# Ledger of designs, part 120: VH-VL binders against q96il0

Target 1, 167 residues: q96il0
Amino acid sequence: APERGAERRDTAPSGVSRFCPPRKSCHDWIGPPDKYSNLRPVHFYIPENESPLEQKLRKLRQETQEWNQQFWANQNLTFSKEKEEFIHSRLKTKGLGLRTESGQKATLNAEEMADFYKEFLSKNFQKHMYYNRDWYKRNFAITFFMGKVALERIWNKLKQKQKKRSN
Below, E stands for the ipSAE of ESMFold2; O stands for the ipSAE of OpenDDE; V2 stands for 0.75 times the mean of E and O plus 0.25 times the DockQ between their complexes.

## First folded at step 5 (VH-VL)

Design d22 (framework fv_ebronucimab; at its last look DockQ between E and O 0.01; V2 from the best seeds 0.00; counts 0 for: pae E 9.3 > 2, placed apart)
Fold by OpenDDE, look of step 5:
Structure d22 (fold): chain C 167 residues (1-167), chain A 120 residues (1-120), chain B 111 residues (1-111)
Amino acid sequence: as target 1 above (167 residues)
Amino acid sequence: EVQLVESGGGLVQPGRSLRLSCAASGFTFSSYGMNWVRQAPGKGLEWVSYISSRGGSTSYADSVQGRFTISRDNGKNSLYLQMNSLRAEDTALYFCAKDTEYGSWSFDYWGQGTMVTVSS
Amino acid sequence: QSELTQPRSVSGSPGQSVTISCTGTSSNIGAGYDVHWYQQHPGKAPKLLISDNSNRPSGVPDRFSGSKSGNTASLTISGLQAEDEADYYCQSYDSSLDAYVFGTGTDVTVL
């Protein structure tokens, strides 16, 4: 029996939400918040007669979602690690142990943690700026394709009405 | 010179109780957290319990939680481990270990250990 | 019981360099908690060798060095000597267990 050494590589799993919507769903489904990113995943519905333009829109939305899930999963992980390291380092510097004399887990006060948050935000400022820029670009593209799909649908409906009048 | 001397080890039957002691000297005992660490014969080190410098905070490994009680008497420079409901897997050399200065979560001084054997 | 993973044994000739790895998880080394190293000779108590990832206590030779990266810490012994033959243990803290954790231990043999 091969010893499956489950190297749980805590690699943020590629955020394919294990949320499986019902097979008979004709609508997009929103899953519960992902445990790493805290973002709600969306399962996009695939129409039986999906046009090439609709497919392109769906793919773009899916890629953008995956991009967002990955970004926030990594950011949250980094934040948690750095926060814990900061607390640990500060406690050591103060000569404090793992627990207080009252038996509580040793923690830092709000003022001390404010320093951490300030530093963390400063350090990650550029990263967040780039994220925001890319977020706008992606959403602009999605909106543009949504408009195209809407026009295509209107055109197809008009053609169908004309054929029905001619018969 | 810092010295830690463990005592109270011996042969006991399963389900019985034993109390270990550690006598400390050569440093301000009341200023440091203290630990018990054990080593089964031919095995690695296992942390057992921690007590803060003033005795207000204690922590235990899951393996001994609810069975062992760590305590200290700073007036006597002494550390204790009350071991109840002893099991065969508790058989080990038990070390008294001092916390390093400045809240470092390491152990800078160790005793020579006292042997506890739990056997039917 | 959650232990830090170490190689079972490492060997080297006198004058060589050997490295002992200590691999943890996201709840201990990977969470940013410091790693400490202990040397234990047969029939003796453990001795603190490295504290806080890379700090050498007084009396520890400079041939001993420690480092940490990601979920892994390393102890390097340069210029291996016969007296370095011992068991070596890493130690850290695990936040999920609220406990100190030791490595599985590494037996260093001088050939």
Scores: ipSAE 0.318, ipTM 0.726, lowest interface PAE 1.6, mean pLDDT 89
Fold by ESMFold2, look of step 5:
Structure d22 (fold): chain C 167 residues (1-167), chain A 120 residues (1-120), chain B 111 residues (1-111)
Amino acid sequence: as target 1 above (167 residues)
Amino acid sequence: EVQLVESGGGLVQPGRSLRLSCAASGFTFSSYGMNWVRQAPGKGLEWVSYISSRGGSTSYADSVQGRFTISRDNGKNSLYLQMNSLRAEDTALYFCAKDTEYGSWSFDYWGQGTMVTVSS
Amino acid sequence: QSELTQPRSVSGSPGQSVTISCTGTSSNIGAGYDVHWYQQHPGKAPKLLISDNSNRPSGVPDRFSGSKSGNTASLTISGLQAEDEADYYCQSYDSSLDAYVFGTGTDVTVL
């Protein structure tokens, strides 16, 4: 994950990129990567004859996207902050300055950085496990409602065909 | 254990304002939409307002549109309702309620409510 | 036009079954929106009993069941117990109001 400076814009709405889909799109759109989460948002089409099931599916997909973007934006910031704090702490413990005599930022060797990655993964294991569980639950729900919407559309097509035959 | 605790209710005169708060715990507050629902004394339930998990979408019952403002602070796990231009018909017990987000428009957890009394 | 219609009260003896109706319009239940049910004991907050017409959340006894057909939803309490004495509300979404709507409420009495 790239290092990013601390952002004071955690209260900004959605965190979705400044990309705006076409005004009257009839299709879902995939936008550019979000600056903080590095995930591509989907801009969902709202059909003019949306059924309650279709609305429920769309809302669920929108909420899942918002939830996913927030999680990864927070994790990217936490990773960057904790990495710098680890480096600073280790340099201080060894009695070394934060910069070399040439003014370049002092670093740790590969073995010491491996300790950071191990500690970060261990510290965040429970959080990532809950994220994965919730991701699968959300994905299952989305898939289930996609199937229900598909069956609803088939049923409506059959009702229209029956009316033609009976007239 | 999911817990929602409302506060900020009280006795006020018509035309005045109150701000209600709801403190949330026991779940990831920022993952769920939140609602205010009210119940006038001896009466049924009335939905008041909704706010999405990140605050990007809000909605209001016609009876409070333009007078009430819902907001949230996900850093403090708190939901708010700013109630302006209060009327006697706003007298009610106000509940905060958590959305069931997995394909449902239902409210799976409720607070115990805070009483708002508006009387001349 | 602002709420779903429920009977004012329903009563039954312990062990009997009672059914509470919830009737909407073409802009809510009749449009196909799901119905949810809440139980409220005196002086207490509502509790979700049934979501999505017939889904029973964990911790809700299996004597509570729900159904929906056309413009009407039903909550059935089988094997009525003293603790079931409470007010019951249905809830749905109304597309013309763009709002959540509750039923008028039903007072269940155990004789």
Scores: ipSAE 0.007, ipTM 0.600, lowest interface PAE 9.3, mean pLDDT 82
ESMFold2 (binder alone), look of step 5: mean pLDDT 92; pTM 0.946

Design d23 (framework fv_ebronucimab; at its last look DockQ between E and O 0.01; V2 from the best seeds 0.00; counts 0 for: pae E 4.9 > 2, placed apart)
Fold by ESMFold2, look of step 5:
Structure d23 (fold): chain C 167 residues (1-167), chain A 120 residues (1-120), chain B 111 residues (1-111)
Amino acid sequence: as target 1 above (167 residues)
Amino acid sequence: EVQLVESGGGLVQPGRSLRLSCAASGFTFSSYGMNWVRQAPGKGLEWVSYISSSGGYTSYADSVQGRFTISRDNGKNSLYLQMNSLRAEDTALYFCAKDTEYGSWSFDYWGQGTMVTVSS
Amino acid sequence: QSELTQPRSVSGSPGQSVTISCTGTSSNIGAGYDVHWYQQHPGKAPKLLISDNSNRPSGVPDRFSGSKSGNTASLTISGLQAEDEADYYCQSYDSSLDAYVFGTGTDVTVL
């Protein structure tokens, strides 16, 4: 079946084995989830006779994937760090230990954890707004170049048909 | 206001190393690719190196391949150029340059440059 | 090693038009890669003047225009002013070098 363009990352379990695509491939590959970003990378195919416009599109898609993976890897680490700091701070304020009598990490109840999630979203609101703005700008540019590549391919096919008829 | 400030230039002997820095402000540094461009005294512009917004892709002019290493720290809004095995022909004013927004690989903002002189 | 050829200098009187050529090869401009133009005054950093062959960034006067055909790009300065006296560089991408390439530079003199 014909290959369609780049794929968005899917959510998937963390800890899947690292993946390396075949050295020679004729289509984009989707890899296993990255440990830090939790996103599946796309491994892009480079055609033999790639036009300048096709190269711009591919590089833009590659750079957008890298940017997106970096953002979510950093956000996931920040979330984990701040979650533990919040729990530790609240347990200390309540005069409680960090471990239960069974030796497991002490936790907060669901109501208290909801406070953390709300605080985290509020604290990181501006970062997510800038991320969303840049995400839309990048996707608009990608869509624009996809359209230009499609027109280029149609034009090239029309030129080839014109030459065939004249010969 | 977009601002790029280079530093780390100076006088060095051939075969030695220097590390250039470029401090960025006034834009979301992590969203854009960055370049080094140099200009020998009285000569034209020469592209040296590129690094993608995340740092996942780099490229170099043939004249510096294997000797120079571009890097970035998006947490510090900083771009770097490690220059090893310097030669007299590396003498130039080195500019830090920002890629234009997506879809155009032109350089829309430049620093004022830092001078590197390589001489015996 | 710039791969793009420009005239060493051009001159014109105030109010006249000048055109700067930028000629490449089949691995850069001739392959269809875009051309960008930069203005550099003495002792100053380059400034982006034209992107993507003909696009004027915000703040660039209408008297600057660009075009591209075949292996050659052109920058035209209509209505020359004294402040236009500077060096001008074209820039593109070269697929055989996998590198950005600049033109040799053109010194514009206002007579």
Scores: ipSAE 0.272, ipTM 0.707, lowest interface PAE 4.9, mean pLDDT 84
Fold by OpenDDE, look of step 5:
Structure d23 (fold): chain C 167 residues (1-167), chain A 120 residues (1-120), chain B 111 residues (1-111)
Amino acid sequence: as target 1 above (167 residues)
Amino acid sequence: EVQLVESGGGLVQPGRSLRLSCAASGFTFSSYGMNWVRQAPGKGLEWVSYISSSGGYTSYADSVQGRFTISRDNGKNSLYLQMNSLRAEDTALYFCAKDTEYGSWSFDYWGQGTMVTVSS
Amino acid sequence: QSELTQPRSVSGSPGQSVTISCTGTSSNIGAGYDVHWYQQHPGKAPKLLISDNSNRPSGVPDRFSGSKSGNTASLTISGLQAEDEADYYCQSYDSSLDAYVFGTGTDVTVL
């Protein structure tokens, strides 16, 4: 059995945004855009009396965020790499150097780059379709749990009002 | 025959300036990019600076950015490196290197180098 | 400074084959930029050995060959000779720095 050389996929470092919200914050915090994904990370607030449903919702939101960060970090890295390879290969095919006669970094024109974008989108079409499908599934689940948490909160408020009327 | 001859090296104190020269012959000097590459004693090669054939574009290694200036005189077939604010870490043999023909970012001809020693 | 990674030393007996690796990053070799190789004998200027990954300039023996795959380039010396004892450097371009980058260098010894 030929040992499939594990292509060490250069996994984008799981750079958890070092954005630490203030410890005393009672709200969710939005960080600056991540350098790899260009997505703004959200730090979710943890209530002192978090219910099991609230915890589950928070975890789902966190997992979905991490999933999004990882997807776009990898996609952006792949895009950048393939773009540069395309430029290099096209210049070489044209018999052009990596630098112009003026010594500047050689680039392709907008028309030539349009071919790259078309090819890249074509190659990644299925990947994007799966991403979109999974994105909807995850957000549907989050929305569902948001509804459950809202109902739980209403119920708890009603119970508290009843106890206050009975005393 | 292509020849590159570096000159201007010597002993200099930290903070001082030095100007290196490279005399080129045996090829159309104005048609090629030129580079400076240095080698500290017992160390590897380090690219220092590039200048385009026309002199309109220059680039520098981070280690020398803002301190060194590359220039050329195509009428004299000469390459220069103005080195300001010299540091001990700049101690090296400095080579003049010619770009290979258009389409390749390699260096096909090198000078013998000129030694720069920065010491107090 | 962004350097390409090479083994510090490689040794072989006369007639053997030795390979020197040159590992870069996604901003240089991994970005598709070509790798060039230089040979430097003690007290001498570097000499271009291989250009554009695998091209041998005139006067370079056919026992020298270059290849590139992914983020790594390789120089192979077949039929090692005493005269091949030298330092070898890979070189490429880094797009993030807009700079040429050299490898750390490999000392080849003939035993």
Scores: ipSAE 0.045, ipTM 0.666, lowest interface PAE 3.6, mean pLDDT 88
ESMFold2 (binder alone), look of step 5: mean pLDDT 93; pTM 0.950

Design d24 (framework fv_ebronucimab; at its last look DockQ between E and O 0.01; V2 from the best seeds 0.00; counts 0 for: pae O 5.2 > 2, placed apart)
Fold by OpenDDE, look of step 5:
Structure d24 (fold): chain C 167 residues (1-167), chain A 120 residues (1-120), chain B 111 residues (1-111)
Amino acid sequence: as target 1 above (167 residues)
Amino acid sequence: EVQLVESGGGLVQPGRSLRLSCAASGFTFSSYGMNWVRQAPGKGLEWVSYISSSGGRTSYADSVQGRFTISRDNGKNSLYLQMNSLRAEDTALYFCAKDTEYGSWSFDYWGQGTMVTVSS
Amino acid sequence: QSELTQPRSVSGSPGQSVTISCTGTSSNIGAGYDVHWYQQHPGKAPKLLISDNSNRPSGVPDRFSGSKSGNTASLTISGLQAEDEADYYCQSYDSSLDAYVFGTGTDVTVL
């Protein structure tokens, strides 16, 4: 008998992926898709000699990831709940039972579900617009800091080369 | 007036079988889903089984799945519950309950119940 | 057995208002399934009191009202009367069990 695992309260976990990369990793690690958001979490590598600018970039990337995980976890939960409510209400309206004649859980066909998807998208349109706007802002900032870090690294390499020529 | 009258309850030994009946009147029986709900002495309500208006759809609680069978005869305005492999925990007052109109998943009319006692 | 959680007992004086909570999970009340309420007097069959969260069937006094929010449903009895002394049960559907589910029941006493 498959142990029906205790359905843990699907409170959207505070976005810290339990994925722990090996301690000796010198690279960023990508985890499996999160069960709530369906997004792959990234564990960012922390260099031993991380510059303040590199640290700022890493923090910004981490915060943006957490923001994305939380948004989609909540959105997926809301979607699932509203979908189930929609199915329930339509079955009631039709006077249908909880199970089909074959003994399976009663559901709606694709045509009937099209109405749900249309309504859901309409209802959440503004939310998605704001998400997209913020997504672009965050990624623009990340890209900007990536450029700064790249310049800093070039400058540091040049200084090291000059010191080696002077000795 | 809607009336539901349960019968067939009694004292039985564990492992035995019993068949409950519910006679319905005062409404179009064939137009409504029907349910069995039980209440152990001094305990709360427990849903047992559902059957659709046509009899084509059935559902059971996990506690009775594979042991109980719900059926109906719309020509006789009758609901049945065949109970096999009875256990002590099946001891309860068994109610016949009618689905509410328009497919509402509530029960608007109940019988007075029939007592089933499973004891060695 | 998965049951909706109710307080064991609630008491009030005549004319007071009392509220009974019914707490479910994400697979029943939290999934959007409707909640129904039943009244049961000692030695009697249950009677439908509220259907579909807030609908009062014919013959049910207006002092009974139902509501639902999140994973919790509530039954409020305003202007409590002696005849309201009974057991009250909430009921819904659980998608994980594919079954109807009842609450644990609440004994209402009129002091």
Scores: ipSAE 0.024, ipTM 0.605, lowest interface PAE 5.2, mean pLDDT 88
Fold by ESMFold2, look of step 5:
Structure d24 (fold): chain C 167 residues (1-167), chain A 120 residues (1-120), chain B 111 residues (1-111)
Amino acid sequence: as target 1 above (167 residues)
Amino acid sequence: EVQLVESGGGLVQPGRSLRLSCAASGFTFSSYGMNWVRQAPGKGLEWVSYISSSGGRTSYADSVQGRFTISRDNGKNSLYLQMNSLRAEDTALYFCAKDTEYGSWSFDYWGQGTMVTVSS
Amino acid sequence: QSELTQPRSVSGSPGQSVTISCTGTSSNIGAGYDVHWYQQHPGKAPKLLISDNSNRPSGVPDRFSGSKSGNTASLTISGLQAEDEADYYCQSYDSSLDAYVFGTGTDVTVL
């Protein structure tokens, strides 16, 4: 039976996806792209008998995702803001208004915009270098813990086989 | 050279508030979780609070939950502890401590601390 | 908040070995969480001495060693020197509290 007259109110946006994993999922879930970072958040599964090592891995992955999301959200915002400032500055230097006679935002051509892209990359080079270093460090650490978790699970399976054969 | 410098300690009356700061240098502050650890005069170490590298995850010892708020400003390389509803038992030297590199739950660099005294 | 149990004090003569115990519960050390050790000289900040049970950070002398078994971790100083006179704290994570926990501290005296 159809309902009439319902109108939704939006809740305040957050930096995290609004995706809700199924209640009894045994797997990590990947949500839709975050509006500001364009990265897909992962919703991590917490197993019933999570070992300390599995917990360390999960928290490291969660913290890395949060760090990565914040970096790109901030960089995308900075890029957009500085792009508009560059366009406005160059239009003013050319004696042009910020809007065309049709009311649309005035823009620069691709060759004029090339100067912005070069300047932005140069200005942010060190920040991205540090980001890349830390990204690699985090990924190596995650891979290391994934290996340790895999070995732990193999060891636990071997112990379970030994108990079953002794019965 | 990693340096952590705490400030904002002092003498306050019970029930009042105080805000501690920690200025970080010599490492990429935004890449590491940070902690506050306190030590009452003549006593041992007590972990107080944790904040993740981006600031999105926090945790608190039960003794300060709901009264203290940890925060950070990665643009200023600064860590903060807002302490509300202070009690005499909060009297301690407060240390700022950096998480060890990724995946270790230990503290590899410490500041020298800032003293908070809560008395009437 | 739970504490890890350490002896109040331990003493030894120069050159001797001294061992400090750190005993936890089934929600921290007994659950398999790692133990870390800190050295604190009077009036100074703590210094990380051992991480992840047995890892020795750069600059820490090899006479310091750590181990863990069951609910108990141990820090051993195998060639006690005068400068080792300090307080020592163990630290771990407690899953029931969702919190970091420190030991009660051990005052090491060099005779």
Scores: ipSAE 0.558, ipTM 0.821, lowest interface PAE 2.1, mean pLDDT 86
ESMFold2 (binder alone), look of step 5: mean pLDDT 93; pTM 0.949

Design d25 (framework fv_ebronucimab; at its last look DockQ between E and O 0.51; V2 from the best seeds 0.00; counts 0 for: pae E 2.1 > 2)
Fold by OpenDDE, look of step 5:
Structure d25 (fold): chain C 167 residues (1-167), chain A 120 residues (1-120), chain B 111 residues (1-111)
Amino acid sequence: as target 1 above (167 residues)
Amino acid sequence: EVQLVESGGGLVQPGRSLRLSCAASGFTFSSYGMNWVRQAPGKGLEWVSYISSSGGSTYYADSVQGRFTISRDNGKNSLYLQMNSLRAEDTALYFCAKDTEYGSWSFDYWGQGTMVTVSS
Amino acid sequence: QSELTQPRSVSGSPGQSVTISCTGTSSNIGAGYDVHWYQQHPGKAPKLLISDNSNRPSGVPDRFSGSKSGNTASLTISGLQAEDEADYYCQSYDSSLDAYVFGTGTDVTVL
């Protein structure tokens, strides 16, 4: 009985971007695109005197980034898998092999692939709608906290100036 | 309506392991951070662990660090707490709690809890 | 673990106002972290009462109000009712612990 090879479910590795910014960095770093999500990871700078509001903003940005990375990594894997299955199915139906006479991977024409894209988008429409909704909510929250942090920084600068004038 | 239902509690001996589950409904589970909070009998609330919406970030109280593992399955709308090396001090009612909103560090919905008793 | 300090118990007559204090340290409330309040009836799960120092969630009566000053947060219950008899907990974040922290809890009794 042939041992059915356990299809290693390539669990999308939690793409901890191995991008390690320099320890002495005083700014945010952008890494190369992740191989699964195709999104560039950002390493957020942590100031020595980080305020609670700045910390909240940083954590929210980090969590939002992780959420985006996971979503697109999974979506891209699903897309790739379904695309391959579609191509194989169509080639089989046409009586064509998976490889051309030249040994290249057989592909479908643009019209046939258009059908795949339409079906894929239709199937994933609701998922994309939920993603978009959540994306807007998260970014709105981030923007709101950015505004608060900006105001806090202005206020702190003004207080410091007043203290310097009184001394 | 938002619902959180904890399960997996029970009586265990010290040093044993237990896994808690929380089933979530009535909201987009994958959009929110989730927490475990415990309450020993006749005592106050103690935060135990947090997991981000994607599961990419986790935090633990010092009292459980290295022994407990929080995880989630967004496809199943489920939160988990793997508890290893249980101690008598871990005896408590364990609540699943939802983060209120993005950037808020409060918990707007709680389950009814599941009781964990660690006794020899 | 550094808990926020609350009075053990507070009592009042129906219609009176009662205030529960929550005292923190320079690493939590004093550092500027927000305070949240929860109500817990006997044998029930906690309910969010006040978020972000003074925000009242939908469904929470107007008689509940929160404030924060320095290292101390306060929950005020105006027009105390019999249904307000419960345990009340404050909650914040502590930067030294990198953890959420709860208050010791206050038992509110209606006389």
Scores: ipSAE 0.725, ipTM 0.892, lowest interface PAE 0.7, mean pLDDT 91
Fold by ESMFold2, look of step 5:
Structure d25 (fold): chain C 167 residues (1-167), chain A 120 residues (1-120), chain B 111 residues (1-111)
Amino acid sequence: as target 1 above (167 residues)
Amino acid sequence: EVQLVESGGGLVQPGRSLRLSCAASGFTFSSYGMNWVRQAPGKGLEWVSYISSSGGSTYYADSVQGRFTISRDNGKNSLYLQMNSLRAEDTALYFCAKDTEYGSWSFDYWGQGTMVTVSS
Amino acid sequence: QSELTQPRSVSGSPGQSVTISCTGTSSNIGAGYDVHWYQQHPGKAPKLLISDNSNRPSGVPDRFSGSKSGNTASLTISGLQAEDEADYYCQSYDSSLDAYVFGTGTDVTVL
């Protein structure tokens, strides 16, 4: 199953502290759901002395988020458009108007709508397969770089201790 | 097999515009970032621009910032470079290049290039 | 744009080893960014030869090897063959330019 949430980071990265501007967050944060994709974006913090590995991880996470948001925004718009077209087509076949007597949009019952949901899923099967493959590849890469960054931070901490003891 | 085919190059006068295209096949185009790299005659390689897989992030070399615009159409498997306010120093063979898989920041597949010549 | 420094040319006899240097600055290789290498035969597109300092993509002979130390990367071609005669470029990322940067290029000649 595809992941519908944005990646989240609440914790401070190693080494970030007192250089944070007063009106700027020193941490990643999660925003409200995007109107079109329904995903919660992560707003990434960029430290002043970001290492090359940290930069690669951040850009990979940013590009993955924008890719995920774009995919679901497109799917949501296509879903809405094709749903409306399906409803209008079925109402026309039944000889019914697009509006009820009260002026509200006419709709189909749950059984009638089930046909649409099945058709939409079948039509978009290949796109969702490619999305799932790419999602796993991206998240594997992100996890790999998170591990490399963690090791880099441990290594730098040990080098700091070595410098203190050697004066 | 991965194929990248550039087109849209030609001879133009300084100050004019060209639009380059790159048709991609043999891979899931929408999964990868794409680049333009150029090579002036008898000279080395120069990175020009990058666009992320979704098109949401773009970056440019300082020499082209504000004059060139990279874009992509993932529905058509196509990459574009709109080149405005062309100068003699933009004369080069322009390659489109595919990013490697995530984390490398290298270019694993290249097209054969399209030649842009800017002269009066 | 910032360029990584390479020798203009390097030559060797068949079967010998040659090494191409790629020297950067503290904003690219010296900052710890990875180095990649490309081979370009005359009239052809570049081909990725080494990625991430030392990784050989599938299909690249094991006589090509790469390394990095400090702000210098090296490409070594052991057992030089006639087909290795080409231009070679290193490439990295420069944080001050926020840009990919290529080396000046090295023309390898097999004597």
Scores: ipSAE 0.545, ipTM 0.820, lowest interface PAE 2.1, mean pLDDT 85
ESMFold2 (binder alone), look of step 5: mean pLDDT 92; pTM 0.941

